VHH binders against q9y6x5. Designs and how they scored, part 44

Target 1, 379 residues: q9y6x5
Amino acid sequence: LPPKLLLVSFDGFRADYLKNYEFPHLQNFIKEGVLVEHVKNVFITKTFPNHYSIVTGLYEESHGIVANSMYDAVTKKHFSDSNDKDPFWWNEAVPIWVTNQLQENRSSAAAMWPGTDVPIHDTISSYFMNYNSSVSFEERLNNITMWLNNSNPPVTFATLYWEEPDASGHKYGPEDKENMSRVLKKIDDLIGDLVQRLKMLGLWENLNVIITSDHGMTQCSQDRLINLDSCIDHSYYTLIDLSPVAAILPKINRTEVYNKLKNCSPHMNVYLKEDIPNRFYYQHNDRIQPIILVADEGWTIVLNESSQKLGDHGYDNSLPSMHPFLAAHGPAFHKGYKHSTINIVDIYPMMCHILGLKPHPNNGTFGHTKCLLVDQWCI

## First folded at step 1 (VHH)

Design e30 (framework vhh_7zox_3)
Fold by ESMFold2-Fast, scan of step 1:
Structure e30 (fold): chain B 379 residues (1-379), chain A 120 residues (1-120)
Amino acid sequence: as target 1 above (379 residues)
Amino acid sequence: DVQLVESGGGLVQPGGSLRLSCVASGFTFSDYDMGWVRQAPGKGLEWVSDISTAGDTGYADSVKGRFAISRDNAKNTLYLQMNRLKPEDTAVYYCATKRYGFSTYKFDYAGQGTQVTVSS
């Protein structure tokens, strides 16, 4: 029987939550598995971009999901998290479930992972749920575990997505210990439920399970706002995305817009597209706008309005507050091994190796994850 | 100019009922998922209920079985029927447009709110 993998994402699970809160169920998972303490995500550190990087192994400029709100200058199409069903946006890469289905005649299953309810290269996950945030973790888990028992063709790759702790991180901020403690305890209980369910169904010993996240969370404040309206009049540009990375499409000369913005706030960096730092790998795509504004950690860009968010993400991917973790358990993984850091794009070639799939060209380095795997040497 | 105008709040005894309304203008109401969010005194915003463009509904565990959300696209109006009200339901209730997104707290617009007070 082919190897099986379940990839689980808890959105916005900042890596250092593991040091500051108690996770008895996750600790037991890690004790018999592996932990990567920091995963360096891709820029921008947002949900759609990073979830697609996990399953493609590509930087955002390469896979084309460059933000949660996008404009494509060539086709003049608009993308948002409420208008994400057009395959056009997703077709610049091949996610692992598509490769799994086409390369080995295997099935994939998905509970809410971004992109899994969209046909990509004319291929949709064999089993999937249309995205609905109101569907419980239990219902998502019930469907995934039911589908993992399907054998003709076998489900070998499954994904499960959960919106917390991102939703609460935005609402309360990561420094609200009382509320975050409650939220994170509930997540730990869900991890316990996941493990228990897999054990009861006889799946646990033969299933590889990865628990990870797309980004972290940083504390915001009404004292740390950048009012873009004080910098530039709305008539000079079209706003494609706002905070903490603003995507600016000029209606006048680009240099004139840049000059109005460049010295407006000491807490915001202003880049012409060609001047975006190479380390971001955020330049070579038509969906990246001519001017990008990058707020400093904890600063919010607003349009003459207050922000209700006490926490946010999207910031520079070198910031530890933006980093998630990765924990894994199963026959492919060592037991009780801790690793310091990998890049989020490294997850894809590792998953391809576990499933016996030939990876599409990607930005990950398989060597970075070798120490996690029982069939590999670290050297 | 997007506007959401909430109404129907008031003072009610425990076990009582209220029906909240929200009249929307400035956007195509039928194209948006809608929801209700509440804020109790000294607390943050709590998601209460939402309804999709197709009529699919969701509810917070604290209100499930007691509250019913509905919409009338012809009238650009969102409703929340609140039954068997409890003192802990006391809050300002806000009408919000909800985007199809990956977080239960992604609401683009909120109205001025309507106060619900449950006490004897």
Scores: ipSAE 0.006, ipTM 0.232, lowest interface PAE 10.1, mean pLDDT 89

Design e31 (framework vhh_7zox_3)
Fold by ESMFold2-Fast, scan of step 1:
Structure e31 (fold): chain B 379 residues (1-379), chain A 120 residues (1-120)
Amino acid sequence: as target 1 above (379 residues)
Amino acid sequence: DVQLVESGGGLVQPGGSLRLSCVASGFTFSDYDMGWVRQAPGKGLEWVSDISTAGDTGYADSVKGRFAISRDNAKNTLYLQMNRLKPEDTAVYYCARHKLYGSRYTFDYAGQGTQVTVSS
């Protein structure tokens, strides 16, 4: 029988929440499994880009989901919530569920992971749920476990996505101990429900389970705003994305727009596309705009208005506040092992190894994750 | 045709109480997270409170311990109980419907607002 893997994401779960709050169910999971304390995500540190990097092993410039709002200069198409189901945006990479279905006789299952309700290279997850935020964690879990136990060809790769603690992190900010304590306790209870359900159904001993996230969260403030309208008039550019990474499409000479922006705020870096730092791996894609503005941690770019976000992400991926964690349990993983850090792109080749799949060319390094695995030698 | 209609605002003395109501129509109320946002004179919008489809609540630090949000799905109505009101609570209060996906926190729709004035 082929090995099975369930990949679970709690959106916006900052790594250091594990040190500042109690997680009895997650700690029990880790005690008999592995913990990676920090996962260095890709730039920009946003939901759609990082969820797609987890399942493709690629930087955003390579997989094409470069932001949550995008404009493609070649085709003149715009990506937003209203058209995130167009396969065009997702077709620059092959996510693991597609590879899983095309290699050997295998099925994939998905509960709400970004991209799983979209046909990518004419292949959609064998079992999936259309995205709906009102669907409970329990209903998502019930569908995933039903598909893991009752599928032919067998479901060998399954995904489960949950919107918290990201939604609450934005609303309250990560420094709101009272509200965040309540939210994180509920997430820990959901992890307890997950483990209990898998045990009840006889799945726990033979299933590999990864619990991870796409990014962290940092505290924002009405005292840390960058008013773009004080720098440049709207007539000079089209705004593709705003904060904390603004994507600027000039309507006039690019150099003139750049000169109006470059010294506007000490809390924002302004880059011509070709000058974006190489360490970001955020340059070689038509969906990356000619001018990119990058706000300093905790600063919000606005258009002559206040911001209602008390927490945000999208910032420099070197910031620990932007890092999620990874915990895993199952027959492929060591028990009671802690690892310091991996890159988020390393998750894909590790998952391919666990499932016995040949990975597509990717930016991950299998060597970075081999110490987590029982069938590998770690020197 | 989504409609949110606020009521219950008025003039109240410091330390007093008011209860705001918001009647929703044109959508399945029980499927949406709902909240309250306010705008004080000469200031921007400030998030006040919200309640999820499951009944989980959140509050801004400025109102925590004084305000209580609730919902009645059978009546398509959202409430905000405001206690121990301060002059700083003077604002137009808006009922808002939320939509969440990934890192985006957005209000799909807001009502016309109800004025709350706290003064001696």
Scores: ipSAE 0.000, ipTM 0.235, lowest interface PAE 16.4, mean pLDDT 89

Design e32 (framework vhh_7zox_3)
Fold by ESMFold2-Fast, scan of step 1:
Structure e32 (fold): chain B 379 residues (1-379), chain A 121 residues (1-121)
Amino acid sequence: as target 1 above (379 residues)
Amino acid sequence: DVQLVESGGGLVQPGGSLRLSCVASGFTFSDYDMGWVRQAPGKGLEWVSDISTAGDTGYADSVKGRFAISRDNAKNTLYLQMNRLKPEDTAVYYCAAGRYKTIYSRPYDYAGQGTQVTVSS
């Protein structure tokens, strides 16, 4: 009987939400499992990059999904949310579902995790759903559990993605306790539904379940805007990505564009590509543009326009507001164990260990997650 | 009240062209990323194209080179020029507006009622 793993992501679930709101179902899950209080994600702290880092164990410069909007200088291709179906963008890494399908005679299943509806290295998830935000959590869960029970070769790795609390975090901001309380209660109820469904189907006792997220959320304001048009005319550059990390492709001399930007705002750092801080691991890829602008936490880069967003992410990955958490339950995990911090790239080698897969070279450190696992010596 | 009103759909033969329009009201159009999403009979929603507040465009692989998205902020209008239409382009086309562009972390905030495009063989 091969080990099985279900990886669940609630997009934009800031770690601090666990301390400020009640989660009876999640707390019951944690009581009989493990909690990592903070997961240090990769820079930039955006959805596509971090979801791909979770399943590859690689920094963004290594896996090639360096933003939610990208330009590749070698091939002249453009990437946005709506053209994520081109395998070109995803082929710089091997995600765990591909490894799972190729190393053993095993299947993978996916309910809308980024990249799972794309053939990567000529391999697509065995079972998958095309992205559609109108599909309920219940329908995604029904498909995943059906595939976990009724597949040949057996589904051993399954993923489930849900858009909240990210959508509401952007709309209301994380400091809106009334609206966020309502949203987070609904998420806790969905976690309760997940556990109940797995128990009713006889999956719960033998299935490893990880609940995590890709990033957090910070409060934004109309009083914290950086107007890029006040710094430089749009005729001098092509804008590849805007906020809170702007990706600038110069149409003129790079040094001239840099000089126009470098002192534009005290709330934005401007980097030539080779000067991007090493700690970001955000330099060595053709999809990282010649000039990168990084806004300070809670500041929004705009083009001579207002911003109505009350929450955002993408900021420096050292910021606790950008950190998600990780909770897990199942035969591979200790019960009632709490751990302070891991890196998001550490999740991949841990998942490979649980599934008995040989990981591809990656930036994670298996030792960082050993204390979570029953078959490992901690101290 | 937020409204997105699509028009320009219809019945065309393979190889034909259509131009879809979407008139937006009830929000500051220039603050929103805009897109076109389609749903073929018996299928889920498929993203077709988007255009950012900055004018950056993206296209689904199936429509690259055939479709062109554009926006007119002064008229609060989004367009989709569809050329060399194929039977597989048959779908209801929805105009959509989103603050943050990312479909995986954030669905479009608003969508219209849709306009039917039928490419008959």
Scores: ipSAE 0.000, ipTM 0.196, lowest interface PAE 12.8, mean pLDDT 88

Design e33 (framework vhh_7zox_3)
Fold by ESMFold2-Fast, scan of step 1:
Structure e33 (fold): chain B 379 residues (1-379), chain A 120 residues (1-120)
Amino acid sequence: as target 1 above (379 residues)
Amino acid sequence: DVQLVESGGGLVQPGGSLRLSCVASGFTFSDYDMGWVRQAPGKGLEWVSDISTAGDTGYADSVKGRFAISRDNAKNTLYLQMNRLKPEDTAVYYCARYGKSPWTRYFDLAGQGTQVTVSS
């Protein structure tokens, strides 16, 4: 039988949650599999960018999904929730489901992973669900398992996306232990349901399953706000994205806008595009704006009539609070192995190896994940 | 002009009651889930209660059985009835609107807050 892989994302699952809350079902999964305690995600630490980095192995400047809200300076197009299905935004990279379908005579299946309901390089996931937050985890799981068992050509790569604990992390903040405990227990129960369904269908022993996330979450406060209106008038710029990384498109001279912003707050760094730190790998793309503002952890950039979040993400990717974890189980993985850290871009070449696919050029390093795999020599 | 305006805060003795109101303007109130969050002196923000467009309610364990959230869509108003108040309930209370996104869901609008002080 060809190798099969199910990639599951629980959005906003901060790595430290594993140490602060009980996860009996996830712990049973890990006991007979592998755990990577921290996954260093890409900058900016947002949902669309990091989900696309997982499946392409590329930094955001290379795959083109550089934020959840974007403006392309060359084509003058705007990206938002209302037009996120335009292939233009996704065509700067080749995600693993496209490679899976094109290199081998194999199918891919998707329950709402970002990009899977979009034709990318004229190729859409063989089986997919259009994004709809109202669709239950159970319905997503039912479709994925049906497609894994009843497809021709066979489904060898499947994805499953779930919005929690990100939605609740924003709503309650990650330091609300009472409410987060309730939310995380629900997620652990869903992991239990996933494992039980796969066992019932005879898939568990021969299916590789990865459970991961795109980013973490940090606590925000009304005491940690940066009001842009105190420093610059709206007539000087167009705001492409607000918080915690503001994307500024100047309507006047860029230097004048930069000078108005550079001393706005001690809790925000102001960068001209060419001065963005190299370690972010966030510079070489037309969708990255001429001026970027980066708030310090837990600080929120606001306008006078803006939202107040209890939890947020998007911050510096060196922050442990922004890191998710990765757990995996299946014939490709060791049992009971713990690894400290990998880069989120390393997941793609590892998945290509498991599936027998030739990876497209990418920013990941296969050597970083080799100790997780039974068919590799670990130093 | 999208706005939330809280009222009804004040000083009350332990065991007393207050009703907070929040008037929404500039958007279709009935289309949004709404909630209350609070911040006590020297502490972080704490979620208190929420109410969905369908009328489903949620409460923090610290306030269950004492607080009741409700909404009047015809008046574009959110309420929080606070009973059997404790000194620990002393905080600035914020009315908040939950955002709509296919990927995330969080507060995208909050009012200026109203101070509630529970002391002898």
Scores: ipSAE 0.000, ipTM 0.243, lowest interface PAE 14.3, mean pLDDT 89

Design e34 (framework vhh_7zox_3)
Fold by ESMFold2-Fast, scan of step 1:
Structure e34 (fold): chain B 379 residues (1-379), chain A 121 residues (1-121)
Amino acid sequence: as target 1 above (379 residues)
Amino acid sequence: DVQLVESGGGLVQPGGSLRLSCVASGFTFSNYWMGWVRQAPGKGLEWVSDINSGGYTGYADSVKGRFAISRDNAKNTLYLQMNRLKPEDTAVYYCARGDYKLTSYEPFDYAGQGTQVTVSS
């Protein structure tokens, strides 16, 4: 019987929510499985980049999804994540569902994970749902469980993506305890529904399940705005991405644009591309713009306007507020084991090991996750 | 400070019509994508419709041909004309603002308090 894995993402699930709120269903899951308390994500700490890093094991400069809004200087193409299904953007890496389908003649299934509705290296997930935010968690779960139970060749890798708590984190901010408590209780109930559905359908005993997220969330404020229009006139540059990491494409001399920006705000770092800190692994790609602005935690870059976001992400990946967690349960995982930290790029080689796949070259380190696995020695 | 205030909801019989409005304040309304999302009892948020500053519109398949979104930038007001209403349209309807760069996974950055629409006999 081939090994099976379901990878679930709750977008924007900050790691320390686990310490500040009650999750009875998630805690029951963890009791018989493993918990990684912090996952160090890649920079920039945004949805598309980090979801693609989870399934490729690569830094953003290597897999090519460097932001949710991108411009490629070589081809002069512009990416909008809401309407751009061009495989060009995704083809700099090979995600795990493609590897799964090509190495073992197995099927993959996907409910809304970023990239799964795009053919990548001429291969699309065997079963997938076109992205549609209106589709309920229940409908996504129904499709995934149907495909896990009723496919030939068998579905051995499945993904499930849910937009919360990210949407509510943006609307209310992570410090709004009343609203966040309600949202997180709903997510815990969905985890309970997921486990109950898998048990009812006879899938639970032989299925490996990973519950994780792409990033965290930090509190923003109308008192913490950086007005880019007070620094530089619109005629000098094209704006590729705004906040909290602004991607600037100069229309004039790069040095002149840099000089207008570099001392504009004490709450923003301004980098020429070649000066971006090495620790970010955010430099070696044509989609990274000549000037990058990085706002300090909790600060929002705006264009002569207010911002309605009370929470945001995209900030420095060393910040604990940007970190998600990882919980897992199944025959591959120890029971009741807690681990402190892994890198988000480490998830990919671990998943390849569980599925018996040969990973493509990647930036993850299998040694960082081997203590989670029953078939590994880790002392 | 930002405010989105919805109105126009109510009880209507199947086949009926309602017009929702949303008055925006605290930001430059004309610069933003605006839209409507709804939440039926016991369900998650469902995207209904959006409109950009240039008047380009999108609609969920469930409402195409029945609903029409529009905006009045001079009045900072967003509208949703709902025709041929069905019981399955029963939901709280939220006015939503999109960032100037809309994303498929973060389609709005703010929503109002909502207005209840109930379609029953």
Scores: ipSAE 0.000, ipTM 0.266, lowest interface PAE 13.5, mean pLDDT 89

Design e35 (framework vhh_7zox_3)
Fold by ESMFold2-Fast, scan of step 1:
Formats: C-alpha cells, sequence, structure tokens
Structure e35 (fold): chain B 379 residues (1-379), chain A 120 residues (1-120)
C-alpha cells in the first residue's frame, strides 16, 4: 500500500500567531505530531511564488513564478490573477504532483493549490478543482477526502489551499487582536473539522498530513507610505508589480530611471537587477525586471494614493514577521517533536522522501528535515 | 448576483432590544460563514458577530453576552438578536458573506445596511 500525503496551506499564517492566540485543535494535532516553529520562505514573500517553492523545492528565480504579477520580456506575456492558467508561466519547474503521477503511476488530487488547475509539462493533477474563491473549505475538503478514498490509480498526494488568514491580515492588520482572534479561531475550527472528517472516513491513521503556510504578515499604516509619483513620472517606465516589491521596466535609459528612484525614500532600497543581494536568490530569471524596489518592513509603495491595506507581505525573507510555520502528523512523522527552523525549499525533498519519489534537482536540503521523520536517524 | 437584504433596524431606548434579519440570495447560503459588521458615525467598520454553516458562533468583546447570532438555512436568513442596547451600539449594521481571494477578502458581498439608533 503506497504512502499517502495531504498538504494543507492556510495562506498568510504568521508563525508568531501560534504564540499569541489559542489553537486547541491545532495544538492537539501538534501534540501527536511535529512542529517547525519557523519556516524561512523565499524572496519575494508572496503567495504564488512561495506556494510553488513548497512543491518544487526551488527558489523563485529557478521555478519562474517570481511574483503575483509578472512580465516576460522575451515573449511579451503578462501574468496576473486573471490569466494565471497559461502553462508558460509554470513550465520552468516540475511540481511534486507531476512527479508523483509520472514516476510511480499514482494519482494526485488538488483543491485550489496554485498551479494545480494548469497542465504543467502536459500533465495536470489527476483530480482538481478550478480556482474559485467562493468555494467553501467544506466543499474543498469533501472533494479531497472523496478522491483519497475512491481513486484508481490511488491518490497518494493531495493538496488543500485556503485563503485565510491572509485576506483578513491584509484588511485588519496582524496587530488587530480583536479581528485576528476571530479569524484565527475560525481557522482552528476548520483544522478541527479536517481532523474529524479524516477520522470518520478511516483515513487518519494511515495518512501523512502537513499543515503549513506560504508567508506571514506585517502591520502597515497610512503613516508609512512611499509615493513613487513624487520621484518619477509614469512616462519613464512600465510598472509590472507595485508593493512592497516594485518591479520597474524602464521605457527610457535604465540608468536614468535608476537615478530618479535611488534617493526616493529612506525606507526603500533600489536595485539594478545585477545588484540584488545574493542572499535573496532573486536575480537569474527573465521575469525579474531591470529595476527592483524593496520597501522596508511595514512600508507601502503607492502611486499618489492612499493604501487600504493595514497588513502586507512580500518583504525581506529574513524578517520573522514573514515566516510561516509547519505542523505535521502521520506514520512518517515523530510524535511530540519540536524543531526550530527549516527553509521552505526543504519541504519538497522531505515530501519526495515520504512518497518514495526521486526529487528533481532542487535548492532544499533533506538533512534539515530528517529529525522530523521516524525512518531517519537524528541522534 | 449575490444579494443581501437587511431589515429590523430602528430607534430604540437604552436597555431595549432589536432583532435584525438578513435575507440572502444568489449563492448556497448553508455553505458559507455569515456575519454582521457595523459602522458608527465617523468610525471604521467593526466586526460584530459571525456564524458558520453548523451554528458555531463568534462575538466581539463589546457585544458578547448581549447579542446572539443565528441562522435559518432553509429560509436563507441570518439573524442578530440585540439585547441591552447601549448608545455606543448606534451604527449602520451590515449583513456580510465571508468571501476570500488569494490577495485579500472581498467586501463586495455586503448588503446596503440597516440603521440602529440607541437614544432616548
Amino acid sequence: as target 1 above (379 residues)
Amino acid sequence: DVQLVESGGGLVQPGGSLRLSCVASGFTFSNYWMGWVRQAPGKGLEWVSDINSGGYTGYADSVKGRFAISRDNAKNTLYLQMNRLKPEDTAVYYCAKEGYSRFYTDFDYAGQGTQVTVSS
């Protein structure tokens, strides 16, 4: 009987939420499983890039999903939430569900994980739901559990994505204890529903479950705005992505655009592509624009307007506020083990090991996660 | 084509009670968390209460013990029973459907609101 894995993401679940709020259902899950307190994500700390890094084990410059809004200068194509189904954007890497289907003759199932409703290298998840934010968590869970129980070849890898607490983190800000308490309590209840559904269907005992997230959240303010229009006219550039990492495509000489931007704000770093810090691993891809602006934590880049966001992410991946957590339970995992930190790219080779798949070349280090696993010697 | 129609607001004396209703259409009501959000004059939006498909409820500390949220899935109707009303409860009350996107929560699924005024 092949090993099975369900990978669950709650978008924007900042690691420190675990310390500041009560999660009775999640704590029961962790008590009989493992917890990684901080996951160091990839730069930029955005939804689409980090979700694809989790399932490929690659930095954004290597897998090609370098932002939530992208432009490819070679093909002249634009990527956004409205046209994310073009395989072109996803074909620079092989996600784990594709490897699962091709190496082991097994099925994959997906409820809304980024990329799973797109044929990648001519392979789409065996079972999937087209992205629709209006579909309830319950309906996503019903489909995933049905596919886990009633598939041939068997579903051995399944994914489940939920948009909260990211949406509320943006709207209210992570420091709004009243509203965030409400949202996080709802998520804990959804985790309780997930565990109970798996138990009722006889899936719980033999299923490996990972609960994680793509990034955290930082408090923003109307007092911390960087007005790009005060520094440069729109006629000089095309804006590909805005905040907190702006992607600038010059319409005139690149050096002239750079000179207009470099002293724009003390709370923003301006980089020519070749000067982007090596530690970001955000340089070697045609979808990374010639000039990148990186706002300091909590600062929002705007175009002569106010921002409605009280929380945001996308900032420097060394910031603890940008880090999610990882919890896991199942036959592959130790019980009651706590680990301090892993890199988000380490999740992919760990999942390949659990499923018995040969990983594609990746930026993860299996040794970082071996202490979580019962079949590995740690000490 | 989501529609939310609030009713039951009005003028009430301090210590009084009101029951708000919200009739929903254009979506499968039973599948979604439903809630109440209010906006007092000159203030921002404040979450009041919500309820899931199974009847699990949450309340803001300012209304806990005084307000009770409920739903009738057969009638696609959400209710808010407001007891021991205070002048500070004066606001426009909006029925809201929880909506999510990969980027932030959509507030496009709020009704037109119903005015609650607590004064002598």
Scores: ipSAE 0.007, ipTM 0.276, lowest interface PAE 9.7, mean pLDDT 89

Design e36 (framework vhh_7zox_3)
Fold by ESMFold2-Fast, scan of step 1:
Structure e36 (fold): chain B 379 residues (1-379), chain A 121 residues (1-121)
Amino acid sequence: as target 1 above (379 residues)
Amino acid sequence: DVQLVESGGGLVQPGGSLRLSCVASGFTFSNYWMGWVRQAPGKGLEWVSDINSGGYTGYADSVKGRFAISRDNAKNTLYLQMNRLKPEDTAVYYCARSYEGTLYKSGFDYAGQGTQVTVSS
């Protein structure tokens, strides 16, 4: 029987939540599996970019989903979550579910993972749900488990996406212990429900399960605002994305716009595209704008107003607050092993190995994750 | 001091039309992605449509071809023209301002009080 993998994402699950709150169900999962304490995500530390990096093993400049809101300078197309079903935005990479369906006579299943309701290279996930935030975790889980048990060709790769704790992290901020404690307890209960459902259906012992996230969350404040209107008039540029990484498309000379912005705030770095730090791997794509503004951790870029956001992400990927974790359980994984750090792009080649797939060229390094796997040599 | 005030909801028969309006105040309306989200009885929030400052629009698959979003930046007003309404469109409709870009998956930082749309015979 071919190996099976279920990839689960809880959006915005900051790694250090594991140390500051109790997760009895997740800890039971980890006890018989593996934990990677920090996953260094890609820049910018946003939902769509990092979810696509997990399943392609590529930096954002390479897979083309460079933000949640984008403009392509060559084709003049605009990307929003509402237009993510245009294959144009997703076709710069081949995600693992496409590889799974094309290399082997296998099926893929998806409950809401970004990109899975889009035909990418003329291939859509064999079973999928159109994105709808109103659909419960239970309904997503019911569909995934049904497809894992009742598919021909067999479903060997399945994904499950959940919007929390990201939505609550934005609303309350990660330092609101009362509200975050309630939210995180509910997530731990959902993990308990997941494990119980898989056991009840006879899937648990033979299924590889990865639980991870795309980014963390940092505390914001009305005392930490950067007002762009104080430095530049709206007639000089088109705003493609605002905060905490602003994507600026100049309507006048680029140098003039840059000069108006470069000293706007001590809490924001202003980069011409060519000057974006190499360590970000965020430069070589037509969807990256001529000027990028990067706010310091916890600072919010605004247009002459206050912000109600108490938490945010998108910041420098070197920040621990932006890092998620990875936990995994199943026949491919060691039991009771802890690892300190991997790169988020390393997840893709590891998953390809588990499924017996030949990975497409990618930015991950299999060696970084081999210590998690029972069929690999690790000292 | 940000306010979003919806109007135009009501009771309509299947196949009918309604036009929702939202008047915004307390911020520079023209600089934001604006949109509509809805909540049907006993269900969570569902993104319906959004529009950026330049007029670029997006629609949920369930409403595509039936609904049209538009904005008047001079009047700080957002509109949703709803045609060929179905019982499944019954919900409270909220005007919303995006905090990250689009309303779809990015969420919103401000929403109005909502306006009830009921599609029933």
Scores: ipSAE 0.005, ipTM 0.526, lowest interface PAE 9.8, mean pLDDT 90

